# VH-VL binders against c1abc3: the designs that were tried, part 31

Target 1, 185 residues: c1abc3
Amino acid sequence: MAAGVQGESVARNYAEALLVLARKADDAEGWGALLRQVADAINNDVNLSRFLESPRIAAEQKSVVLSKALGDKVPHLFLRFLQQLVKNRRQMLIPAIATEYETLRDAASGIVHARVTVARETGDEEAKMIAERLSKATGKTVVPHFAVDPSILGGVVVRVGDTVMDGSLRRKLGMLRRRMGGTRA
Key: E = the ipSAE of ESMFold2; O = the ipSAE of OpenDDE; V2 = 0.75 times the mean of E and O plus 0.25 times the DockQ between their complexes.

## First folded at step 12 (VH-VL; framework fv_recibokibart)

Design c5 (at its last look DockQ between E and O 0.79; V2 from the best seeds 0.77)
Fold by ESMFold2, look of step 18:
Structure c5 (fold): chain C 185 residues (1-185), chain A 122 residues (1-122), chain B 108 residues (1-108)
Amino acid sequence: as target 1 above (185 residues)
Amino acid sequence: QVQLVQSGAEVKKPGASVKVSCKASGYTFTSYWMHWAKQAPGQGLEWIGEIDPSSGSTNYNKKFQGRVTMTRDTSISTAYMELSRLRSDDTAVYYCARDSEFWTGEPYFDYWGQGTLVTVSS
Amino acid sequence: QIVLTQSPGTLSLSPGERATLSCRASQSVSSSALHWYQQKPGQAPRLWIYDASSRATGIPDRFSGSGSGTDFTLTISRLEPEDFATYYCQQYGRSPLTFGQGTKLEIK
């Protein structure tokens, strides 16, 4: 499998572990927000990203910098979790871990995220219709994330988690595809 | 049986440094973080900081930041706490304590050393 | 930092009596991060209660912990001679980790 798929399974394992800690603290939402803030900082601060990625900086040094910067500003076990990621050389996965954490948290609340690939940009009304159909088909509240791939010729491909949608859900979405694809029949 | 055995009492002058050792036995030393705490005579406990023996990573109480250095020697399962620029109010018993498993989300200090008296006297 | 204030500072009681020890936090602390330790003179502290209410191994059921948020309590239903010691609460929720100043439970 592609390196991205391997990274997603590792990120999911860390997200599951963090969710255990956050639930013990009775603050799954707050810890998720903290994780997203760290992920956004990594994505948007080039100096931080370079520092965390650099093989010339020892993991211990990265860990100490995190301790000084965050130690009294975050839950202690949240800091320890970040330090474990640095020790395991997984700190660059933090954005992926944040995404997996949000997915796991939302699944417990009846919310699921779906990756929806379409042939051309969707309007807001089409996006709502797709979300409604997916929600009815899954029995959960679906939050779609759209990507455009013209090679699918006006069809729709839906992925929930790591699996392609099963045949029964695909059939129900096929009715939606016909309306979006402009068929006259 | 888990055991933490600390070095003996020390007498120091103001301005000096002290290095207290804590030898661990009965468990895998590198699998658990080690904490250090201070207890001044007749007083309560004050957390100084912690070290991961496997990586050497540390977290310090900001009150001691700049004066404390925690290290370890994994070949002899021993943690160290060094406190510099000693002053009379550093006179205390210093304890090492093992952290429990943090992945449970309920860590606490499950085993303690016997304590090391450090006396700082003019 | 989260300040833990224990009350009373000293509690003088006789064997057979009920003891109630209070720990108040300056900020909310998750129960999973609130612990109690017992310390006798000349000895290291020992874990007594963890997760606010769970007894450590070998701790008799006359000890109970309760509370949440900012207010936590350690209760001893019927004091035994071996229970006279100093008790500390500790929070593990935010750095620096902190202890209360202790409640000394002494024989009257």
Scores: ipSAE 0.837, ipTM 0.936, lowest interface PAE 0.7, mean pLDDT 87
Fold by OpenDDE, look of step 12:
Structure c5 (fold): chain C 185 residues (1-185), chain A 122 residues (1-122), chain B 108 residues (1-108)
Amino acid sequence: as target 1 above (185 residues)
Amino acid sequence: QVQLVQSGAEVKKPGASVKVSCKASGYTFTSYWMHWAKQAPGQGLEWIGEIDPSSGSTNYNKKFQGRVTMTRDTSISTAYMELSRLRSDDTAVYYCARDSEFWTGEPYFDYWGQGTLVTVSS
Amino acid sequence: QIVLTQSPGTLSLSPGERATLSCRASQSVSSSALHWYQQKPGQAPRLWIYDASSRATGIPDRFSGSGSGTDFTLTISRLEPEDFATYYCQQYGRSPLTFGQGTKLEIK
């Protein structure tokens, strides 16, 4: 489930906190990878997801399971971080936190993540061209994340942070209709 | 000022259990994790585990797992460590120690109890 | 687990001398996760150096910590009589948390 706006804000805050810890540990990349692995496990393992999401299971029990599963396999503070999420009943935000963490980490490295909406699935070459174009335009390394929305009819809609660049045919046609005095169908 | 006061010395038989207490004062008990450490006579320190007093969450050293239980009573700001199936090699001074603030990224044991001697003898 | 090996086991020196204590980790440990404690006979350990190089509150400036990766050092520039004790390094990087076996600093 996509975290609402509020959830995203909370996730970002946790991501920032984790990044601080990870940087102090001089392993921001490693911690990010671990977080992603946990996120993927939550997203792909129904049993794990249900376990973590279940309000019938006490936070303490969830914490114990995390301890047993990850205890000596991850940095101690990373484990503690996850346990804090469980304590605060925020464990289901881990996927969102992972995403925000990557965004923050990469931003520090001059990498920008962009959501790119297209009308149809893009091939590898087209995807690459889009990435290059965006990188050139921004002066940063852009990692595009593609979504398909046929309703835009064509072109691309790009979101970078809070900035949206709508180059869709839908928008162009809408503008043309307005200029021509045409009635909204 | 922060103070950790532990229970008195214990003498136990092999196979018995011992429960050591650590009463905290001078700070918000639930805001800091509490650790326990073992020090055998003339030996170094060994980490046993930790507890989050706010949630009761615990992390144990695998070496003690299955024999150690850490609990807390928040109403009296007291942490407990129980060690079961005692053996002669469990004879040691046991310490509680407060963890530093987690989110600062400076995890260390900033305050220690005075220690509790547990003697296991036939 | 991360094993911390301290050397020497015993260090015999006189007041006024310089002491150098070593702590070697079996794998890399972040500086922020390496700490030192002092312990005197019959007393509980006391935090001495944290984050490899930061002195705890009240610790004299004759004490200094340094190191990174797998090699860490506690240095006492000029020994005072009260400095003779056992010093332990500790890592907080991975579970289980572990201590070195200690270096006993004794009067020669």
Scores: ipSAE 0.872, ipTM 0.956, lowest interface PAE 0.5, mean pLDDT 92
ESMFold2, look of step 12: ipSAE 0.801; ipTM 0.918
ESMFold2 (binder alone), look of step 12: mean pLDDT 92; pTM 0.943
ESMFold2 (binder alone), look of step 18: mean pLDDT 92; pTM 0.942
OpenDDE, look of step 18: ipSAE 0.701; ipTM 0.872

Design c6 (at its last look DockQ between E and O 0.77; V2 from the best seeds 0.79)
Fold by OpenDDE, look of step 12:
Structure c6 (fold): chain C 185 residues (1-185), chain A 122 residues (1-122), chain B 108 residues (1-108)
Amino acid sequence: as target 1 above (185 residues)
Amino acid sequence: QVQLVQSGAEVKKPGASVKVSCKASGYTFTSYWMHWAKQAPGQGLEWIGEIDPSSGSTNYNKKFQGRVTMTRDTSISTAYMELSRLRSDDTAVYYCARDSEFWTGEPYFDYWGQGTLVTVSS
Amino acid sequence: QIVLTQSPGTLSLSPGERATLSCRASQSVSSSYLHWYQQKPGQAPRLWIYDASSRATGIPDRFSGSGSGTDFTLTISRLEPEDFATYYCQQSGRSPLTFGQGTKLEIK
């Protein structure tokens, strides 16, 4: 489930905090990878997801399980970070936190993540072309994340942070209709 | 000022249990993780585990796992370490120690209790 | 676990001399996760250096910490009588948290 706007804000805050810790560890990439692994596990393992989501299971118990599972396998403060999330009942935000973490980490490295909405499924070549075009336009390395929405009819809608660039046919047609004085059918 | 005051010396038989207390004062007890360390006579320090007083979450050294239980009473700002199935090699001074703030990313022990001698003898 | 090996085990020096204590980690440890403690007989350990090179509150400037990766050093530029004690390094990068076996600094 996509975290609402508020959830995204919270996730970003945690991601920022984690990034600070990770940088102190001089391993922002490694910590990010670990976080992604945990996120993927949550998304792909129904039992884990149910366990972490269950309000019937005490936070302390969840924390113990995390300790046993990850204790000597991850950095100490990384484990604590997860336990803090559990303590605050924010463990289900881990996937969102992972995404925000990557965004923040990459931004520091001149990498920008863009959400690209297309009307139909894009091929590898088209995806590459879009990535290159966006990179050229921004002067940064852009990593596109594609979503399909047939309602845009064609073209692309690109979101980078809070900035939206709507190059969709839907928008163009809407503008034409307004210019022609046409009523919305 | 921050102070950690531990319970008095204990003498136990093999197989028994011991519970050491650590009373914290001078700071918000629930805001800092509490650690426990073991120091055998004439030996170095060994980390036993830690507890988050706010949540009760614990992380133990595997070496002690199954025999150690850390708890806390927030109403009296006291942390407890219980060690069961005592053996002669458990004879040591046990210390509680406060962790630094988690979010600073500097997990070191900035304040220590005075230590509790636990003697295990037949 | 990360093993910290301190050397030498015992260091015999006189007041006024320079002391160099070594702590070697079995694997790389961030400087932010390497700390030093001083312990005198019959007393609890006391935080001395944190983050490999930062002096704890009240620690004289004759003490300094340095190092990165697997090699860390505690240096006392000019020994004072009160400096003779056992020093432990400690890592908090990975569980379990571990200490070195200690270096005993004794008066010659």
Scores: ipSAE 0.878, ipTM 0.955, lowest interface PAE 0.5, mean pLDDT 92
Fold by ESMFold2, look of step 12:
Structure c6 (fold): chain C 185 residues (1-185), chain A 122 residues (1-122), chain B 108 residues (1-108)
Amino acid sequence: as target 1 above (185 residues)
Amino acid sequence: QVQLVQSGAEVKKPGASVKVSCKASGYTFTSYWMHWAKQAPGQGLEWIGEIDPSSGSTNYNKKFQGRVTMTRDTSISTAYMELSRLRSDDTAVYYCARDSEFWTGEPYFDYWGQGTLVTVSS
Amino acid sequence: QIVLTQSPGTLSLSPGERATLSCRASQSVSSSYLHWYQQKPGQAPRLWIYDASSRATGIPDRFSGSGSGTDFTLTISRLEPEDFATYYCQQSGRSPLTFGQGTKLEIK
């Protein structure tokens, strides 16, 4: 993965904190949806993104704008969470925080996201086979995210969470690779 | 011991402004949000809004938006609430109240000021 | 906004009796965001119950809170003279934060 380690660590910490608050509200799913909506708004509006990022605009002013826009439309502590991000100059991490929150929520539900690097583009049927084999091997529902790297000699590299695939999972996937393609020499 | 001490009673004419102070002691002022609430004579409580003393961030009840301004001075651990364009139904006791703990805080009010009576009379 | 409706408005009872105070929300509120305060005439409110059922420090065992969703209750199992006051519920889940209109518990 290419994402910055410091940014991911900070985003994960905020996502963990938000999930605690969302569980107190008995609405981890709803708070996740709200966070994704805010993240998408930041990504879709260049002027909003520039406003939030600008060092010339006081954090207090950014906080007032958030309060007026969202105050009666979102849970109270969700608004405070956003205002805390602004105070700490972390508001531009909101998309990353949303992604980490979704990962944490899915992990609690027995869903796990895997980064699957393959040597060449996979078809839909091959992707389904890989997802099913990963799910069987892990005992969880795996949502694969594919990336192509021709340099891996026709193999498959799988990363689940912070660990690289163990030998048992790699062996099971090795059988799948032989059936679907071949090794370049 | 945590203590919130508010400024004294005020008598104002309609159309004027009032600024109530709330001086905090016995805890780290910037670690807790401060709230303000209104209680008209013989009536219940109404939330006006809140301020984070560390950043100056505010959230106001929409009913007071445009007439209320909350500020603070961290050097003297004091929060302020200013209410402008006063009218007769603003006659009330105004309370400051401290939020429970900052980040994990649930907005329940564990310490209250003694209240400040504001009377709007012509 | 979430409207909290308390009932009864006034409850007249004698010391030693059981009191049941109701707070109904116009929409669902997590138990973690429903709180109760006691207020005596001429005094500021005092935190009594937080998170629907947790007693604030120093609050006697005769007070218990319960409920979920839209229906919450404060129960006093055996009234003492010092318990006669007005009780307010408050929600902190959605802005604006709101209080119920109060239940005045008075000596019969």
Scores: ipSAE 0.738, ipTM 0.893, lowest interface PAE 1.2, mean pLDDT 86
ESMFold2 (binder alone), look of step 12: mean pLDDT 93; pTM 0.949
ESMFold2, look of step 18: ipSAE 0.717; ipTM 0.885
ESMFold2 (binder alone), look of step 18: mean pLDDT 92; pTM 0.948
OpenDDE, look of step 18: ipSAE 0.878; ipTM 0.956

## First folded at step 13 (VH-VL; framework fv_recibokibart)

Design x1 (at its last look DockQ between E and O 0.76; V2 from the best seeds 0.84)
Fold by OpenDDE, look of step 13:
Structure x1 (fold): chain C 185 residues (1-185), chain A 122 residues (1-122), chain B 108 residues (1-108)
Amino acid sequence: as target 1 above (185 residues)
Amino acid sequence: QVQLVQSGAEVKKPGASVKVSCKASGYTFTSYWMHWAKQAPGQGLEWIGEIDPSSGSKNYNKKFQGRVTMTRDTSISTAYMELSRLRSDDTAVYYCARDSEFWTGEPYFDYWGQGTLVTVSS
Amino acid sequence: QIVLTQSPGTLSLSPGERATLSCRASQSVSSSYLHWYQQKPGQAPRLWIYDASSRATGIPDRFSGSGSGTDFTLTISRLEPEDFATYYCQQYGRSPLTFGQGTKLEIK
């Protein structure tokens, strides 16, 4: 479920809180992985999703199931964290929290996630080159996430947070048209 | 001042149940998890489980699972631990202990009850 | 479960001496999740050291905690008569939460 803007903010706050706990545990990566696994389970297991989403099931019951399922398999405070989400009826934000957690964790390590839009599907080598170029340009380790949009005609559109760098052929052609007295199509 | 006051000593027969109470004062009862621990005579401490008074969420030590029930009454800031199907090895002092604030990442027992002796004898 | 093994079981010392108590974990435990409690006969345990090395409120500076991974130590630089008690280590990393079996510090 795509969390709205408000949902994203809430997810980020929980991610920050979890990251603090994870860092104290000296295992930010491990905790992130566990969170991702839970997120994936929610997204892929219909029964689990329905169970967690159901308003007919009391939070306490959901918490008990989590305890039984995860109690001895995950860090104690990680389990508590999930139970707190259930308490606050925020358990369906877990996928969003997982994403935000990864973003925050990586940022702390100098890793930046970039959304890269390309006109056609990129191969592994091309993807690597783009990642390297972006890393060089930013001075940080960039992890690109690719999306294909043929409408950009060529080039790349890069989004990092709220910043967009549009190096697309579409944009260039648009600029040329304007300079030639043409109207933006 | 934070205080945890437990119920008095209990004597029970094997197979019976015992319910120990822990009354909290001096802080917001629903803001902190409550733990229970067991200490057999001359022995160390054993964690029984925990409860979130605000939600009723519980986590039990598997060793006690099926025999232990933790509850709370928020109206009187009291936590309860019930142990059923008592046996001789359940003879112990039982403690309630407040967990420190969860969100700060300080996971320790900062305040303890005075303990409740439960004796199981035929 | 994580097993915490304390050593020695009993430590007999005199006032003024140095005491070293060990707590070994069966698997790695974060320092933030390793705590020590003091217990005197007939009393409830009391938080003594938290986060492996931080003294609880009111705890004298003669007490110190150290360690990481699987090996943790509580040290008393110079024993005072009131220090003779049983000390327990505890891990808060994984369920079930567990305690060491305790080290009894007694007067020689």
Scores: ipSAE 0.881, ipTM 0.964, lowest interface PAE 0.5, mean pLDDT 92
Fold by ESMFold2, look of step 13:
Structure x1 (fold): chain C 185 residues (1-185), chain A 122 residues (1-122), chain B 108 residues (1-108)
Amino acid sequence: as target 1 above (185 residues)
Amino acid sequence: QVQLVQSGAEVKKPGASVKVSCKASGYTFTSYWMHWAKQAPGQGLEWIGEIDPSSGSKNYNKKFQGRVTMTRDTSISTAYMELSRLRSDDTAVYYCARDSEFWTGEPYFDYWGQGTLVTVSS
Amino acid sequence: QIVLTQSPGTLSLSPGERATLSCRASQSVSSSYLHWYQQKPGQAPRLWIYDASSRATGIPDRFSGSGSGTDFTLTISRLEPEDFATYYCQQYGRSPLTFGQGTKLEIK
């Protein structure tokens, strides 16, 4: 199920619970990677998504399939967590739970993810410079995720959480690119 | 007082099936998963699998997959473990054990049944 | 599967002595998932130590657990007659859940 405002709160609660379990396992990063893999499978495999969504398939049957597919391949409590989601009919929230988990994990580590939209593809050196400038501006380690949108008529749009940093960063990047002899932003 | 009371000893021929029961009292049966373990004479413990009495969700040790079936009857707070196509090396004491609270992240087996001796004799 | 190897297989000691029981895992196990059970002949196992080092309710303070990663230890500082039993370590980290083969602690 697509997340609404209430779905975001429920997803965060499950993510908090999973992070507790993962920390007791001494593997918060590994459990996050596993959760993302399951989330991506749900998003990219229409047959899996339909199976998990179907009200005609009992929760017990969905749980048995998870057990047979994953049982000896994931931490035991990770499997139990997925089975609990199925029991509570929240398995379609797994992508939202993964996102909330990553946010919680990164908040503890001082890492911030930024969505960086550019008008045209950037080179590796320019991308590193953008990441360095964002990290200095935020006081955190910024991991940029680049996307290209030609419709923005040039410039750079940066989103960090709910914050839009379009104006000042676009100007700063333009000045920096000119010093490097590169193209305009 | 939490108590798990298992069914009595069984003697079976090779190829038969056995169904062991585990009756719970002193707690809410559907709130805790139930495990089953095997202990052959003079040997250590081997995990067979687990069941959620609430939902019927279950996980089996792959060694027993295909021969074991775990079920429950919530109206009488009883879990069952059935083992089919019995062999002589299935002679063992079989235990039920209650799982502790899952969400603590520190689960263990906190209460055990008294054990059920199953003897497979040709 | 995670194999737990306990040593020694049998430990013969007298009351008053110190006992050290070892449990080695074939791969790393979180301390939160490493538990010890005591079993006397004809009885069901009983939770003894959980979380590698926490004593279950009613367990005397002469019992202590320690270790992390792949190496775990149960220590009894001064043996009493009721301590002679078999002790099993258990991991809850990966399916199948597994026990060590046990250390039988017997009177010399």
Scores: ipSAE 0.841, ipTM 0.936, lowest interface PAE 0.6, mean pLDDT 87
ESMFold2 (binder alone), look of step 13: mean pLDDT 92; pTM 0.937

Design x2 (at its last look DockQ between E and O 0.79; V2 from the best seeds 0.82)
Fold by ESMFold2, look of step 13:
Structure x2 (fold): chain C 185 residues (1-185), chain A 122 residues (1-122), chain B 108 residues (1-108)
Amino acid sequence: as target 1 above (185 residues)
Amino acid sequence: QVQLVQSGAEVKKPGASVKVSCKASGYTFTSYWMHWAKQAPGQGLEWIGEIDPYSGSTNYNKKFQGRVTMTRDTSISTAYMELSRLRSDDTAVYYCARDSEFWTGEPYFDYWGQGTLVTVSS
Amino acid sequence: QIVLTQSPGTLSLSPGERATLSCRASQSVSSSYLHWYQQKPGQAPRLWIYDASSRATGIPDRFSGSGSGTDFTLTISRLEPEDFATYYCQQYGRSPLTFGQGTKLEIK
């Protein structure tokens, strides 16, 4: 639903369910790509977003529109999943579900996502170095997502994955920060 | 003891409509989607579409889109399939079939009605 | 749409013989979405094999299903008189859901 712990829990549950369906279809990657396409459409098309969000439009009408638009273009159970979200009034969570799906898929593959906050914009070479060091420190393949916060004096703040970060990881990340150096701008 | 009992045979003229019913018993009607399929004389099976009895949501085979309407009445656990603007090649046995559980990721049609013969004759 | 082509169209065999029924899909179908139904004259179809290889409740173990991708097979190791019927494969992967045209297994 909305931001917060409960909204993330609901989105994660739907993502887990979809991943089960996608694995039975032998296409966890393809179903993830489809879900991301739907999520992007919701985020980038105000008319679609308003249609799906509107309480004046019955859930079955939204479901019929999805069926006509997608029915022969996507796996049948993928359409049924979207229709289930509409039935449960959770279709506005689709972007969050897509993010959780990607996280769950990657975690099962030894991939983790890191929120990397930096004091200034990073170049491609710095970004690659950060990703390589994080992967080495975690023992997993790290996909970094960068954000800029100038209030961080000369440094890098890293949150690795959606799980607990242990103490050995803190030390290894400290070494990465020293290699990159920090400045206040 | 899941049972799907369909309405009796119908004889219709070209251009008319027919509404076939499928009454469910032995399970929670609103928990499983219902499918409809057509079998013309001496032919195989053709999927027409499906309905969620809980919400009323439908998915239709595009071949039948515009002529088929699926509805239900949850108070009597009954699904309906209406086919309009009938023509001679609509003469067939029409089956309802229950979908198995969606969330298993491997649904199939686990129970079928006995079939309803619809004859379109001038 | 996914076309399912069954072969042979008619298979004439005697009780005790082994039957092999083929279902070929025009594009790849997950085994989880490939099912088999049996239909006898004047009766509704009945679920026989689901997810390519799992027997429905009460189906004898002389029936086995196999295959993946585009090629699926239903095998009956030793035919009994009750096994003579028409068998349909079905895919649940893409709308419209489709059935093969059937293989009629008839007594020689």
Scores: ipSAE 0.786, ipTM 0.915, lowest interface PAE 0.9, mean pLDDT 86
Fold by OpenDDE, look of step 13:
Parts: C-alpha cells; structure tokens; sequence
Structure x2 (fold): chain C 185 residues (1-185), chain A 122 residues (1-122), chain B 108 residues (1-108)
C-alpha cells in the first residue's frame, strides 16, 4: 500500500509538471489526449510495454526509440517529458500520470470526477440524469464513472476523492433494522 | 560565469567526418540540455539537434538524421557533435547552445558557444 | 515543420527611428515558445526576447515583443547605433526547432 501511495504521489508530481507545460502551450486538452494515447499504447501493446519495462535496455536506447517514433508528431517538450521519465526509470508510471493529469486538468476547469456505484447497469439517459443531479448538488461539472455492485440493492454510492456519499438502499435498510432492534445488514 | 567554449576551425574534404567539441563551465553540465545549430555563410540558423548530457538522450533534426551524432563526456563537461559524409553545403559555422531547464518553464537558448567554422572543400 | 517567415528581409533605418520586425509562423505557436535572438557579424546569437514579449536580462526597454498565434512582432521604439544587427525569431513548440530566416537591420 505504501508503494502504491508513493507511486501515486510521484505520478501526481509529474502530472503537475506536465500540466504546467501544457498550459504554457495553450493546449492542456491536446497534451492530455496525447498522454492518454501513450498510456493506452503501453497498456495495450505488449511489445511496447516489454520494451519500456525491460531493465536490460538502456534508457538512452529507449529515449532514441521514443524520439524516432514521436519526434515530429508531438510537441517538443512533450517528447522531452517522456524522455525524462525514461531517464528517471519512471516510464511505467505513464498510465498513472495520465490519470492524474486528467484529474488535475479537469479540477482546474471546475470538473469533478465521481465514482458512482449502482446496483444495476445504467443506461445512457440514467447516467446523464445522475451526472446532472450531482453537478447541481455540487455546483461543479461532475463526470460520473459507474461501477455496478448489486449488493447495495438500490440507490447510489458516490465517491469524490476521500468523500463518500452513501445513498444506497442497503444503508437505509441497515439503519431501519438498527432502529427496530435488528442486526447490521 | 557560464561559458561555452568550442573547438577551433576545421577544414575537411567531401565524404569525411568532423567532430566539434563544446566545453561547458560555470554550471552543472548534466542539468541542462545542449543544442547544436548550423549557420551557413550569410544564411540563417538551423537547428541540428539536442542532447541530454545526463542520460545521453538525443533528438535530431530529421534533415541531419543518419549523419549526425551527438555525444558528451561528463567528466570534462564537454559536448560533441559529429557530422559524417560531409558535403560542400555542410560548410558553416556550428554553434552549441545551452537550453534552460524546461522544468522552469523557460525553454530557450540562453548561452551560446563562440561557433566553429567547418569548411568542406575538395 | 513549423516555418517561420520574417519580414522584411532587410530593414534600412536611421538612428532614432522606429523599427518593426515581423515573424509569421506557418501554424500557431504558443507565445511561451516564441523567442527572438540578436546576432551581430562575427558573433554568436544572443537571446533578446523570450516568451514573445519578455526582455532578456540587460535588454533595453526600447525593445518590445508582441504577438500570438501565427503573428509575432519585435519593435524597437527608437533605434540606437548598437541595435543594428540581424534578428531571428525561433519557435520551441514543435520538432524540429526552427528559426526564421532573419531580418537584417542596417543603417540607412
């Protein structure tokens, strides 16, 4: 857990640095998209992942490959950013950095990401309604990320950062049982 | 005081190679990327490429790709630019230039070498 | 690559006059990544304006930079004899890094 938290902290720091560069470039959205593409490539291309992860391959060699592959296709400082990650042997954090970047970018724009747990799979219309309600309640633009957990029986559980709002039927029933002298659900 | 001191003028024949050096002083050599630029007689500036002295990572202008090699010797704070298969149009003054640390958000060439004239003639 | 086109190629003026130098980019460049350099004959270029409008250390206030997107300008309000040189714009946004072809400011 400690290694995970530390990794997240490191990823966040890099995301912050990249966001500063992206903002200077007046293209925070574009840079984020590029970063996501790189992250997806790492996650979906086994050869790329193995190449970048391999300790047998020198950082310099990895950097050269990045240069050849991305050189004139991405902003110059974006490429250098990736090369810095390689230099510091942190290239495998790119997916985490991408996530943190999006979080930071959106926060700056008043966008909040929320994890929304529902008892059953939601349709597009229902998802939209939930997003709207959450946005209205918070005064911010909320982007919901849905997870299905039938054990909540109904309602929604919303997580924003470290804050949890449990509006589930499970919780309500549990409270009712306790009030009636019953045991925890 | 930051200084970049380049090697002396070179005269080469077509097909030969030239290696220009740039010795840095007055700052931590490995903390700043080093760039190289070309200026043909009476012409403007052309970016050749850059090197990270710490890692040895390089980025080249595609125009020079395959003919240029940038290296460094950290023990003596010296960057090198080697250009091979020289042609007459490679005749130019070559400059090394320090890049401000991009982490500061100031990506420009703040210090330049005095330049090295390379003449390619048969 | 991003092509930077400077105009005019040569600008002939007298001391005391106002000089306006233009740099046009083939595509949009962030002001943070647009710089100007001054070069005198037989010397290396010197950073002059960075971030499109910020004067480098020691640069007189008669120099100013402006612009955004694809159009950038270097202005000298009142020319001094030491200002006659070649000025280059540079973009740092995309690889390869590129320079304008330069504007030579000469004495009329």
Amino acid sequence: as target 1 above (185 residues)
Amino acid sequence: QVQLVQSGAEVKKPGASVKVSCKASGYTFTSYWMHWAKQAPGQGLEWIGEIDPYSGSTNYNKKFQGRVTMTRDTSISTAYMELSRLRSDDTAVYYCARDSEFWTGEPYFDYWGQGTLVTVSS
Amino acid sequence: QIVLTQSPGTLSLSPGERATLSCRASQSVSSSYLHWYQQKPGQAPRLWIYDASSRATGIPDRFSGSGSGTDFTLTISRLEPEDFATYYCQQYGRSPLTFGQGTKLEIK
Scores: ipSAE 0.872, ipTM 0.958, lowest interface PAE 0.5, mean pLDDT 92
ESMFold2 (binder alone), look of step 13: mean pLDDT 92; pTM 0.939

